# Miniprotein binders against b1l550: the designs that were tried, part 23

Target 1, 279 residues: b1l550
Amino acid sequence: MRLPEELLERARDIHSEAPSHRIKLDRVGSFGLKVPVEFKGFLLLAEADVWVSLPEGRRGVDLSRQVEAIYELSNPPKDPFSLCREAAISLLEKLNYADSSGVSIRFDAPLQDGESLKYYGVEISSIASDEIINKIRVEILGMTACPCTAELIRAYKSSEIAATHTQRSLGILEVSTKAEHPDPDKLASIIERAMSSPLRTYTKRPDEGGLVIRSLSNARLAEDVVREMIHLFLEEFGHLPEDTHILAAVRSMESVHMHDIYAERSFSLDEIRKEISSH

## First folded at step 4 (miniprotein)

Design qa19
Fold by ESMFold2-Fast, scan of step 4:
Structure qa19 (fold): chain B 279 residues (1-279), chain A 82 residues (1-82)
Amino acid sequence: as target 1 above (279 residues)
Amino acid sequence: DPVEEARKYFLEAIKLILEALKLLRKGDVEEAAELYEEALELLEEALEIAIEAGNEELIKYIKLLIELVEKLIEKLEKKLKG
C-alpha cells in the first residue's frame, strides 16, 4: 500500500523532535547495504554499514540521506578504500547535526593461487570526526599442525616422522591508523607465512602430499602463529605511526576437539616496540 | 623521514577538510572553500614527498585524498554558482 505523498506536508517531522530522553547515541545508521566495489581489477559485491552520531536533542536520523551518500559514490564502482572515506565525509556533509560518521565495507577478496583463485575476508572502515581513523581487518584460512602430538607420537614410535593432527586455522590481522590503509594482500601474505602451510583451492595429489609434509615439518601452536604474525607485521609495516593499533589473532578449528582454540594480542606500535626493545 | 613528513601534511589536510565541513554547517561557505584549497595544497606537497620516498601505498592514499578534495571543491563551486 502506498499512501499519498501530500501527507508528508502535514505529518510531524519526527526525526527533528526532542527525544523522550536526552541521551546521545554513538552510532545510528543503515546496516547490511549491498554495494559494488572495484578491487585490484575485480568487480565485487560488498556489504556496507553506514552510521552517524545522534545528538541528545534530536529524536532520529534521516536514514534515506545515509543510503543516498553511499549509493551516489558507488556508481560507478570504485576502490573500497576511497568509497569508505568519501562516504564517511559525505555523511557529515549531508547530516549536519552529526559530530561523527562511519562507514564499514566488507567483501571476499580474490588472491592468486597458482592458476586458480582463493578468497580471503576483508573489512575496511573509516570513521570521521575531527580526524579520520582508518581500519582494515583481514581474515584468511591456513593450516596448522600440532607440535605437541607430533612429539608424543615421535616418542611413542621412536620415529623421526612428525605425524600429528592438522586443522584449518583462521588468521586475523586488524589495523587501526590515522595513516593510509595497509595493502590487504600484504596482510593476507603475513598471515599465510605465519601458518604451518597455506590452504589451496586446487591441488594435484603430489602437491597435496607436499603441502601436508610441509605442514607437519612446520608444526605451530596458535600462540606461535600469533607471535610470528606480529614479527612479520613489524618487518613489513613498522613504518606506520606509533599510535597505530594492531590486533593479531588465530582461531584454530582443532580436529581432535569439539571446540576451537583461540589466541590473540592487541597492541600499539609504540607499546610493542618498547616491549621488544626491553631485551 | 620523508614518509613521516608526508603524513604530517595529509593529516593536517584531513583536519582542514573536516573543519571546512563544520564551517559549511554554519553557513561560512567562503571560509570553507579556502580551507578546501589549503587542504589540496598540503596534499600536493605530501604527494611530491611520497613520490620522492618511493612509498607506493602512501602515493596511492594521497592521490585518493586529492581526488576526494577535488570533488568536494567541485561540489562547492557548483553550489556557489547555482
Scores: ipSAE 0.219, ipTM 0.673, lowest interface PAE 4.8, mean pLDDT 84

Design qa2
Fold by ESMFold2-Fast, scan of step 4:
Structure qa2 (fold): chain B 279 residues (1-279), chain A 82 residues (1-82)
Amino acid sequence: as target 1 above (279 residues)
Amino acid sequence: DPVEEARKYFLEAIKLILEALKLLRKGDVEEAAELYEEALELLEEALEIAIEAGNERLIKIIKRLIELVEKLIEKLEKKLKG
């Protein structure tokens, strides 16, 4: 049963009390909230985390105001990027003791794939303080084919298309910027174009054969894929602020090993531009 | 580049919004209101440039932030009148 509101007159305000230890906390919030979002014409169920900083002199955060901040902005459902930024701002407006706020939203993004759809992972965040830092992480599976084994098989038995092992590889692009979040479809496209071939949800035999042939003819090391992702990123997003930070990575689920191969590079736009111009 | 120009206005507007929130925490309501109004003007300028550039994602982002700032101004006006 619901307790009488009259009890609030006798109850202590626990959150406003001094804590047992005067220690600042970086992130205190509501995690794992289900929120509807609108993404490119689709209504999707996303999962959100919201948080604020908690000063050393305050015992607790008003969690109900955090939930109110995101839910008020999610009805009607809106694009997750605007929801992320606006909720971060709203948290600072509603919780005046906080020095910073953050919102993270994750969902599986649909991508048109012939007559069907395929899905890739998206996680975005906005962290607000004296400025807003927007972060986006896109993960999508593709196919890689080993060039080393391809060369050995070509030498062993001459053929126009060398046999080699292929495997699923997870491509990762993460971008942190003061600018708006990059379009995740463009990030996903960059990852797929860097791979030996993209993966499909559905193929007919001729299309499947073509995909396999493409992969075998475009054999790439994980290291090759990371370098190509960086090159393609700079072509598409080189106009972002110079202090934009990028992580490009590939995790190859090697079909001939019990373990994975991993390659990555982190950089700022300023850093990579100077590196590339040094020749 | 028009997109980069629109982005500069958008980023400046965000800084003003965050500064306005800091002023509100200090009780400087009138100064905060002025910064909200300035942010709105910058966002309207950013919107026009984004429309001319044909960047649909940036247009949507700016329109949503304009709506948020308008609601913040309305909330502040209610506080000042009540």
Scores: ipSAE 0.398, ipTM 0.806, lowest interface PAE 3.0, mean pLDDT 86

Design qa20
Fold by ESMFold2-Fast, scan of step 4:
Structure qa20 (fold): chain B 279 residues (1-279), chain A 82 residues (1-82)
Amino acid sequence: as target 1 above (279 residues)
Amino acid sequence: DPVEEARKYFLEAIKLILEALKLLRKGDVEEAAELYEEALELLEEALEIAIEAGNEELIKIIKLFIELVEKLIEKLEKKLKG
């Protein structure tokens, strides 16, 4: 059954009415939308959130216009960075009572891994107001090996090859900038290179042995990984505006403990350069 | 630094686009159209500098925004004519 459109035309425009309380809302929108995106030759199903600010004098947001905005831009599928930026601007054009808009898109990004693929997490956003702020968060698992236990075992066994426990560690890089979104593959590469070794989707026994030996030969604390991630980030992305904000973090799922080890650092490019130049 | 110079033009263009949208909300169509045209000029300048600098990512984003501004201008012209 479909209601006659004449009845809908006679209905009150609830969204344009005054609210019960004159309070501004920061984000009102459509969350958890499924949208197709094209990412580096792959057609992926992503999840999107779309929102606008709501002024104190207006009761509600036209949610159908939000869905129309992102749907129109997502067909045919395009890269998620372009979709984020275009949709944020389109929302302000279509919803002229809004002072700001935002779009966030989440997906698992494929990475070539020998003859197979592995995946890492990506979340990107664009927030438009008097300027556009672009944000990207990349999370990828790697392997770390404990240098403290390695040294203890080396001393005990008098071995040339250190033995130690290894564990999965989650590396995190988050960037907020007025510039374009950094390439997530490059961020993922930075994280993996900072680890003792990368993880793989598929290994046979000889490859598995090689991965373990690589990790043991490159034992690193969570603190070491965060510092190396920052160093590698500055080499690759030091050209971004000075007010760019970065979060670098590692969560090590310690195989010898009931708990995890966590290390992080938040900074702006201006802040970190001044800190490094003071030495 | 040519990359920073290109980015400065790009960011100024974005501010003009957002200001134009605010003017359209107020019904200031002529002023909004002028800001769109100014934003397009800034984006074209940014593109030239980005190409000379060889920054492929910045070139891609600037081209995207040129297309976006051209579509916004076309939409506004279509509204004014019909």
Scores: ipSAE 0.100, ipTM 0.624, lowest interface PAE 6.4, mean pLDDT 84

Design qa21
Fold by ESMFold2-Fast, scan of step 4:
Structure qa21 (fold): chain B 279 residues (1-279), chain A 82 residues (1-82)
Amino acid sequence: as target 1 above (279 residues)
Amino acid sequence: DPVEEARKYFLEAIKLILEALKLLRKGDVEEAAELYEEALELLEEALEIAIEAGNEELIKIIKLWIELVEKLIEKLEKKLKG
């Protein structure tokens, strides 16, 4: 059943009315939308959030107009970076009461892994106001091996045996910049290179043994991984504007504990360069 | 540094686009159109510098913003003629 459009002539425009309380809202929008995106030759199902600011004198946001904006731009599917930028601009264009808009898109990105694929998490955002701020967060699993237990086992047996526990660790890089979004594959590569070894989708026994030996030979604390990620990030992306903000973090899912270990560092490029150049 | 110079033009163009959108919300259509044209010129200058610098990532993003501004200009012209 579809109600007659003539009913719109008799209905009040609720969204344009004054609210009960004259309070500004920072983000009002449609969250959890399913949207197709094209990413490096793959058609992927992504999840999107879209929002705008709401002024103190207006009761509500036209949510249907928000949904139309992103769906119009997603057909045919386009890359998620362009979709974020164009949708954020389109929201400001279509919703003239808004001072700011934002779009966030989340998906699992394919990454070549020998003859197979593995996947890592990506979230990208564009927030538009007087400037546009582009944000990207990449999360990928890797393997870490504990150097502390390795040293204890070596000392205990009075031998050169480097046995220790290994675990999955989640590496996180988040970048917020006025410039273009960094390539997520490069961010994922930085995270994997900082780990004791990468994880694979599929291994046969000889390959599995090789990964374990690699991780044991390259034992790293969560703190070591964070520092290495920052070092590698500066080598690859040190050209970004000085006010670019970065979060580097590791969550180690400790195989010998009921809890995780977490290490992080937030910084701007200006801040970290001054810190490094001080010694 | 040509990459820094290209980025200065690029960021200034984005600020003009957002200022044009503010003017459109106030009904200042003629001024908004002028800012879109200024932004397009700045993006084209940024593109030339980025090409000379050989920065492929910057070239790609500037081209996408040029397409976006051209689309915004087209929408505005269509609205004014209707």
Scores: ipSAE 0.140, ipTM 0.653, lowest interface PAE 5.5, mean pLDDT 84

Design qa22
Fold by OpenDDE base, second read of step 5:
Structure qa22 (fold): chain B 279 residues (1-279), chain A 82 residues (1-82)
Amino acid sequence: as target 1 above (279 residues)
Amino acid sequence: DPVEEARKYFLEAIKLILEALKLLRKGDVEEAAELYEEALELLEEALEIAIEAGNEELIKIIKLAIEFVEKLIEKLEKKLKG
């Protein structure tokens, strides 16, 4: 039974009332929405968060309008980059009392691995105010080989290629920019290339041996991986605005220890260019 | 991997179903019927492999696809006889 529109019009709009305490809120919204997106020819069900700011003079946000904003734009399904930007703008238009809005979309992105698919984590965001800031976070697993252990074994056995322990490592690149979202596949590729070797979904025994040999020949500390990620990022994305902010990080799931090794660097493009040029 | 093999047959069957649907839109009913029959055969093979592999999720998906194709064939047969 739809409540008569007349009753809804007579109902006190609780959300538009003055709050008991006049305090602005930075983010109020709906988190964990499910939205379809089209990504690289795949139809994916993504998780989405939508929010707006709330002025001090308004008690609550019209949450239904927020949900409507993103779902209207999700049919037909579109790329998550456009969806984020358009939804962030639409939120400000629909909720005119807000001075800022934001959308975040999370999904596992398919990546071709020979004849199979592997996945990496993606979070795409857009924040709208007087300007639009686009953010992307990519997480992908790779393999690292420890150079320290390799050197110890080499010293002991006098072999050209020393066996060392290998571990899975999570590489992370987070980019915030006023430009368009960087290509997540390119970011994933940077992470994989920065590691000792990529992970493969399917390895035949000979291929597995080759992967291990490659990792041993390219042994890297977690610190080395982060530095290599930054280097490769600058080569690929050096054209982005100087105020672009980057987080490069690695979490190495150590096989010898019960704890993980973590390394990170946060920087702007301007900052890191100055740092590299000074050497 | 028997599961991968079953998936392969399943995906090939889905391709044929989609092609058959395109043919039906063009009015090529006979050719569409042939593709549905071929798709059904592939799905049956996929099902057998999935059962042997003990993959309950895959079995369920394949069974749903079989039911779908069978319904499509029945609809086509009714159109051809009518």
Scores: ipSAE 0.000, ipTM 0.168, lowest interface PAE 18.8, mean pLDDT 84
Fold by ESMFold2-Fast, scan of step 4:
Structure qa22 (fold): chain B 279 residues (1-279), chain A 82 residues (1-82)
Amino acid sequence: as target 1 above (279 residues)
Amino acid sequence: DPVEEARKYFLEAIKLILEALKLLRKGDVEEAAELYEEALELLEEALEIAIEAGNEELIKIIKLAIEFVEKLIEKLEKKLKG
């Protein structure tokens, strides 16, 4: 049932009224929107949040204009990076009282894995004000093997390939930059190369044995993985602006413990280069 | 590095678009329109460089940005004429 349009002329404009308390809000918007995106030849269903800042003198945000902004730009589906940036800019164009706008888009990214596909997590955002800040977070599972237990077993057995426990570990790279979003496939590749071995969606017994042997021969602490991720990141993305901020982290789901191991480092490119050059 | 040059043009175009939005809020419509057109010129130059460099992903992103700016210009022109 649709109410008569003439009621709009008689109704108060609640959103433009003064609020009960003159307090600025940082993020007001529509969260959990479903949007189609095109990613590297795949049509994916992504989840989006859109928001704007709300000044202390305005009671509410025009939510219909927020939804309109992202949906107009999502048809036909386009890459999530362009959608994220364009929607953030469009929000500022449509909502002139806002000092800033933001969009985040989350999806599982397909990655070719032999004859099959595997998936890794991607979350991107663009926050627009006098400038635009682009952020990307990539999460992918890999395998780690414990070097401490490997050394104990090697001492006991004098084996060339030390036995040790292996576990799934979640690698995380998060980048915040004034440049365009980094390619998530390259971030995922950095994480996987830092691990003892990557994981597969589907593996036959000979390939499964190979992954286990690779992991055992390349045993790494969570701390080792984080340092290697940072090293590989600097090799691939050291050209980004000096004020680019990075978070590198690993959560290891330890097979011999009831708890996880976690290691992380956050830094700016300027900060890490000075640290490394101190020698 | 032609890819880095294309990226610099792309980023400068984004800055001009954001500056144009600030001008529109002040009522400086003609100046804002000029910045939109300058942004479009920068994106077209970025596209030419990206094509010559053979960077398919950058080409795709720049083409979408050109369409976006063209729609902003069209929207502004319709408001000015009607």
Scores: ipSAE 0.509, ipTM 0.848, lowest interface PAE 2.4, mean pLDDT 86

Design qa23
Fold by ESMFold2-Fast, scan of step 4:
Structure qa23 (fold): chain B 279 residues (1-279), chain A 82 residues (1-82)
Amino acid sequence: as target 1 above (279 residues)
Amino acid sequence: DPVEEARKYFLEAIKLILEALKLLRKGDVEEAAELYEEALELLEEALEIAIEAGNEELIKIIKLLIEYVEKLIEKLEKKLKG
């Protein structure tokens, strides 16, 4: 059933009408869209959210124009960074009442793991107004080992064998910048290098033993991991604009507790450099 | 740092694109078109510097934004002619 198009001439334009209450809305949009992206040679299915600001005098947003904006730019599939930035600009071009626009794209990124692949989480966004602010969040699992228990066991057994509990820990790096999005593979690498050891998709017994021994010989607190992540981030990305904002965090799923341990630090590049130079 | 120089041109181009959109909302079509053309010139300069610096990621991103701005100009020209 298709209604006659001439009804559009008779129907009120609801979206352009005055609202019941003259209140500005920050984000109005289409959330949970499925879009194809090309990432480092892979065609991936990503999930996207698109939104715009809505002024206090306008009742609604043209949602069909939002979907049109991102789907026009996703065919053929392109890298998620360019898609994110271009779609944010396109939203402002298509929806001229909006003061700002935003696009967020989420996907699981493949990472080479010997002869197999493992995956880590990526969420990127671009928010456009008088300028564009780009944000990226990378989450990847690694292994940590407790140094406190290791020291107790060395004292108890008088042995060279370092024994302690190990657990999976989730490392998080989030970067907000006016520059281009940082390479998520480099952010994932920073997180993994800060851990006691990385996790693998599969291992044979000798490889598994080696991974465990590596973790035990490199025991780290969640607090140690966060500090190391910050140190490694500054080595790799210290060239970003001074007002770049970073969140570094670790959530450790403690094998000897019913609860998790969490450590984080938020900072701007300007802030952290002043802190480090005043030692 | 050539990469920092390329970024400055890239960021300025984005500001001009966003400024052009504000002018379009006011009906200042000719001025908006001029800002799009200026943005293209800045992006072409950013591209040249990025190529010389060998930064593959910036090269790709700048090329795609150039293509996008060219399409914006084409759409604007079609609206003015049609």
Scores: ipSAE 0.386, ipTM 0.799, lowest interface PAE 3.5, mean pLDDT 86

Design qa24
Fold by ESMFold2-Fast, scan of step 4:
Structure qa24 (fold): chain B 279 residues (1-279), chain A 82 residues (1-82)
Amino acid sequence: as target 1 above (279 residues)
Amino acid sequence: DPVEEARKYFLEAIKLILEALKLLRKGDVEEAAELYEEALELLEEALEIAIEAGNEELIKIIKLLIERVEKIIEKLEKKLKG
């Protein structure tokens, strides 16, 4: 059913009206849209948010133009980075009252794991105003092993092979930059390399034993993992603009505690280089 | 670093595109078209450097933006003539 066009002609243009209060809004838009994307040869279902700023003199945004813009750009499906940037620019072109626009796209990224696949979390954003700021957040699970308990057991047993508790740890890297989005596979690799060992989608008993032994041989505190992630990030992405902002974090689901351990560091490239070069 | 140089041109092109959009909102179509043309020149320079550097991801990104800017310029030229 469609309404008669005569009713549409007589209807008030609510969105163009003055609001009850002359207050600017930072983000108004359509959240939780389902969009197809192509990522490294895979067709994936992603979830997208699109928004624009709303000036103090306008009651509402044109939501239909927002949804139309991202869906038109999603056909045929394209890579999520280009979709994110193109949609952010398109929103500013279509909605002339907006001072800024943004798009966020979330999906689970496939990563080759022997003969199977595992998945890690990706969220990509582009925010357009007088410049485009690109943000990417990567989250992936790995293993950590406690070095303190390992040392106590080693000393007690006089054993070269230390026993300790292991746990799942969630590694997080978030990058905000005026350059193009960093490759999420490289960010995921940095996180996994910083941990005691990566996790696998499927393991048989001999492979499971190998992962545990690897973790025990490479015991690391959450604090150690964050520092190693930062070190590896600087080696791979130190060429990004100096005002690039990074968040490196680890949440360790401690097997001997009823609570998690969390460690993080936020920094700009300029800030961290100054810190490392200081005494 | 050739990749850094390509990125510098690419980012400058983006700034010009965003400035052109602000001009379009004011109705300054001719000035906006000039900025899009400048952006296209910077993107073409970025593309040449990215190709020489062999950065496939950057090449793909720049090419997509070039196609978009070319379509915008064509649309604005039609508006200025009609």
Scores: ipSAE 0.006, ipTM 0.479, lowest interface PAE 9.4, mean pLDDT 82

Design qa25
Fold by ESMFold2-Fast, scan of step 4:
Structure qa25 (fold): chain B 279 residues (1-279), chain A 82 residues (1-82)
Amino acid sequence: as target 1 above (279 residues)
Amino acid sequence: DPVEEARKYFLEAIKLILEALKLLRKGDVEEAAELYEEALELLEEALEIAIEAGNEELIKIIKRLIEWVEKLIEKLEKKLKG
């Protein structure tokens, strides 16, 4: 039997009581919630975190109201970007003691890849306070080929197309902006175009050979890929507000080493334009 | 750029909504109601511009936020009457 609801009227409101120590907490919430989302015609199961700030004079957060807020907005399933923004604002409306709120939603985004599907990682968030800040992180695997080994082999054998090692590399673009979330498919496309070649879920042997040859003829250092990603990002998203912050990174899973190679650059649109215009 | 213009109104509306919520936390109900109404007007302007620009994604986003703000206004009006 369920406990009588009358007991709730007799019970102390623990959350509204004074805490043992008057310390503000930045993020208190419900993490690892499963929520359905609609993304570009696909129904996906996403993972969500929701949180609010907790003032120094309040012992706890009403966690059931946090879960209620996101689930009310997720039924029926909607696009994850609107869900993220609306839930962040809704949390501040429902939990009036909070100074700020946030929502993060993670899922694997399907991409049509010939007659198959491939996927890439997406994490979006919205953080609401006196303004709303939208963040998106896209991660997708591509192929890189080493230009150093290619040059060494070319010198040894005097061939036009040098043999070299290839490896999977993870490309990362993260954007923080006051504007709406950038389209993750466009971010994924930027990453793939910056690589030596994209990866596929399914290829026949002749097509696979073509991808390898393409990669070998387009050999790139991790540093080259990061610079190309930034260049392509500015072409596609240079219209975003000047205070937009971007992280571009590549982690190359080197096939000839026991360790990975990593390169990154963090910048605002204002910073990078001034840097480029000075050269 | 009409998309950028619509975005400007949309972002300003969100700022007003957040300020209204801050005022509600302080008990300033009348001032909060005024900011909700201002936010709705900005969102309606953003919607008109987004429709003229033909940006379907932005239209969807703005329409949903309008519906949500209308519910917030209704909830606040109901509270003020009871």
Scores: ipSAE 0.062, ipTM 0.573, lowest interface PAE 7.2, mean pLDDT 83

Design qa26
Fold by ESMFold2-Fast, scan of step 4:
Structure qa26 (fold): chain B 279 residues (1-279), chain A 82 residues (1-82)
Amino acid sequence: as target 1 above (279 residues)
Amino acid sequence: DPVEEARKYFEEAIKLILEALKLLRKGDVEEAAELYEEALELLEEALEIAIEAGNEELIKIIKLLIELVEKLIEKLEKKLKG
């Protein structure tokens, strides 16, 4: 049943009314929208959140305008980065009382892995005000091997090949910049290269043995992985604006503990360059 | 690097679009329209550079933003004409 549109002429405009308290809200929006995106030749179902700031004198946001903004731009499906930026801009145009807008889009990104695919997590956002700030977070699993136990076994057995425990580790790179979103495949590659070895979706026993040997010969602390991720990031993305902010982190799901090990570093490009140059 | 130059034009165009939207909120329609047109000029320059560089991904991204700006201009023109 649809109510007659003539009722809109007589109904109160609740959203435009004064609120109970004159308090500005930072984010008001539609969360958990399903949108199709095109990523690297794949059509994927992504989840999107859209929001705007709400001034202290206005009671509510027109949520229908928010949904219009992203859906108009999602047909036909386009890359999630353009969708994110353009939807943020469109939100400010459609909701003229807002000082800022934001869009986040999350999906699992396919990555070729021999004859199969593996997946890594991507979350991107664009926040628009007087400028646009683009943010991307990439998470991918890899393998780490403990150098401490490796050294103990080496000393005990007088062996040049050090045995140690291995575990899954989640690598995280998050970048916030005025420039366009970094390529998530490159961020995922940086994370995997910083690990003791990458993980595979499918492998036969000989190839599996090779990954284990690689991991054992490249044993790394969580702290080592974070430092290597930062080093590799600077080689690939050191051209980004000075005020670009990065979070590099790893969560190691230690096979010999009931708890995880976590290491992180947040920095701006300006900060890290000054730190490195001081040595 | 031509690709870096195109990206700078793209970023500046976005800044102009956001400034235009801020002006529209204040009722400064003529100034906002001028900024939209300036943004379109920067995007067209960025597109030319991207085409010369053969960067297909950048070409696609720039074309999508040009399409959005053109729609924003059209919408503004229709609102002004009634």
Scores: ipSAE 0.434, ipTM 0.822, lowest interface PAE 3.1, mean pLDDT 85

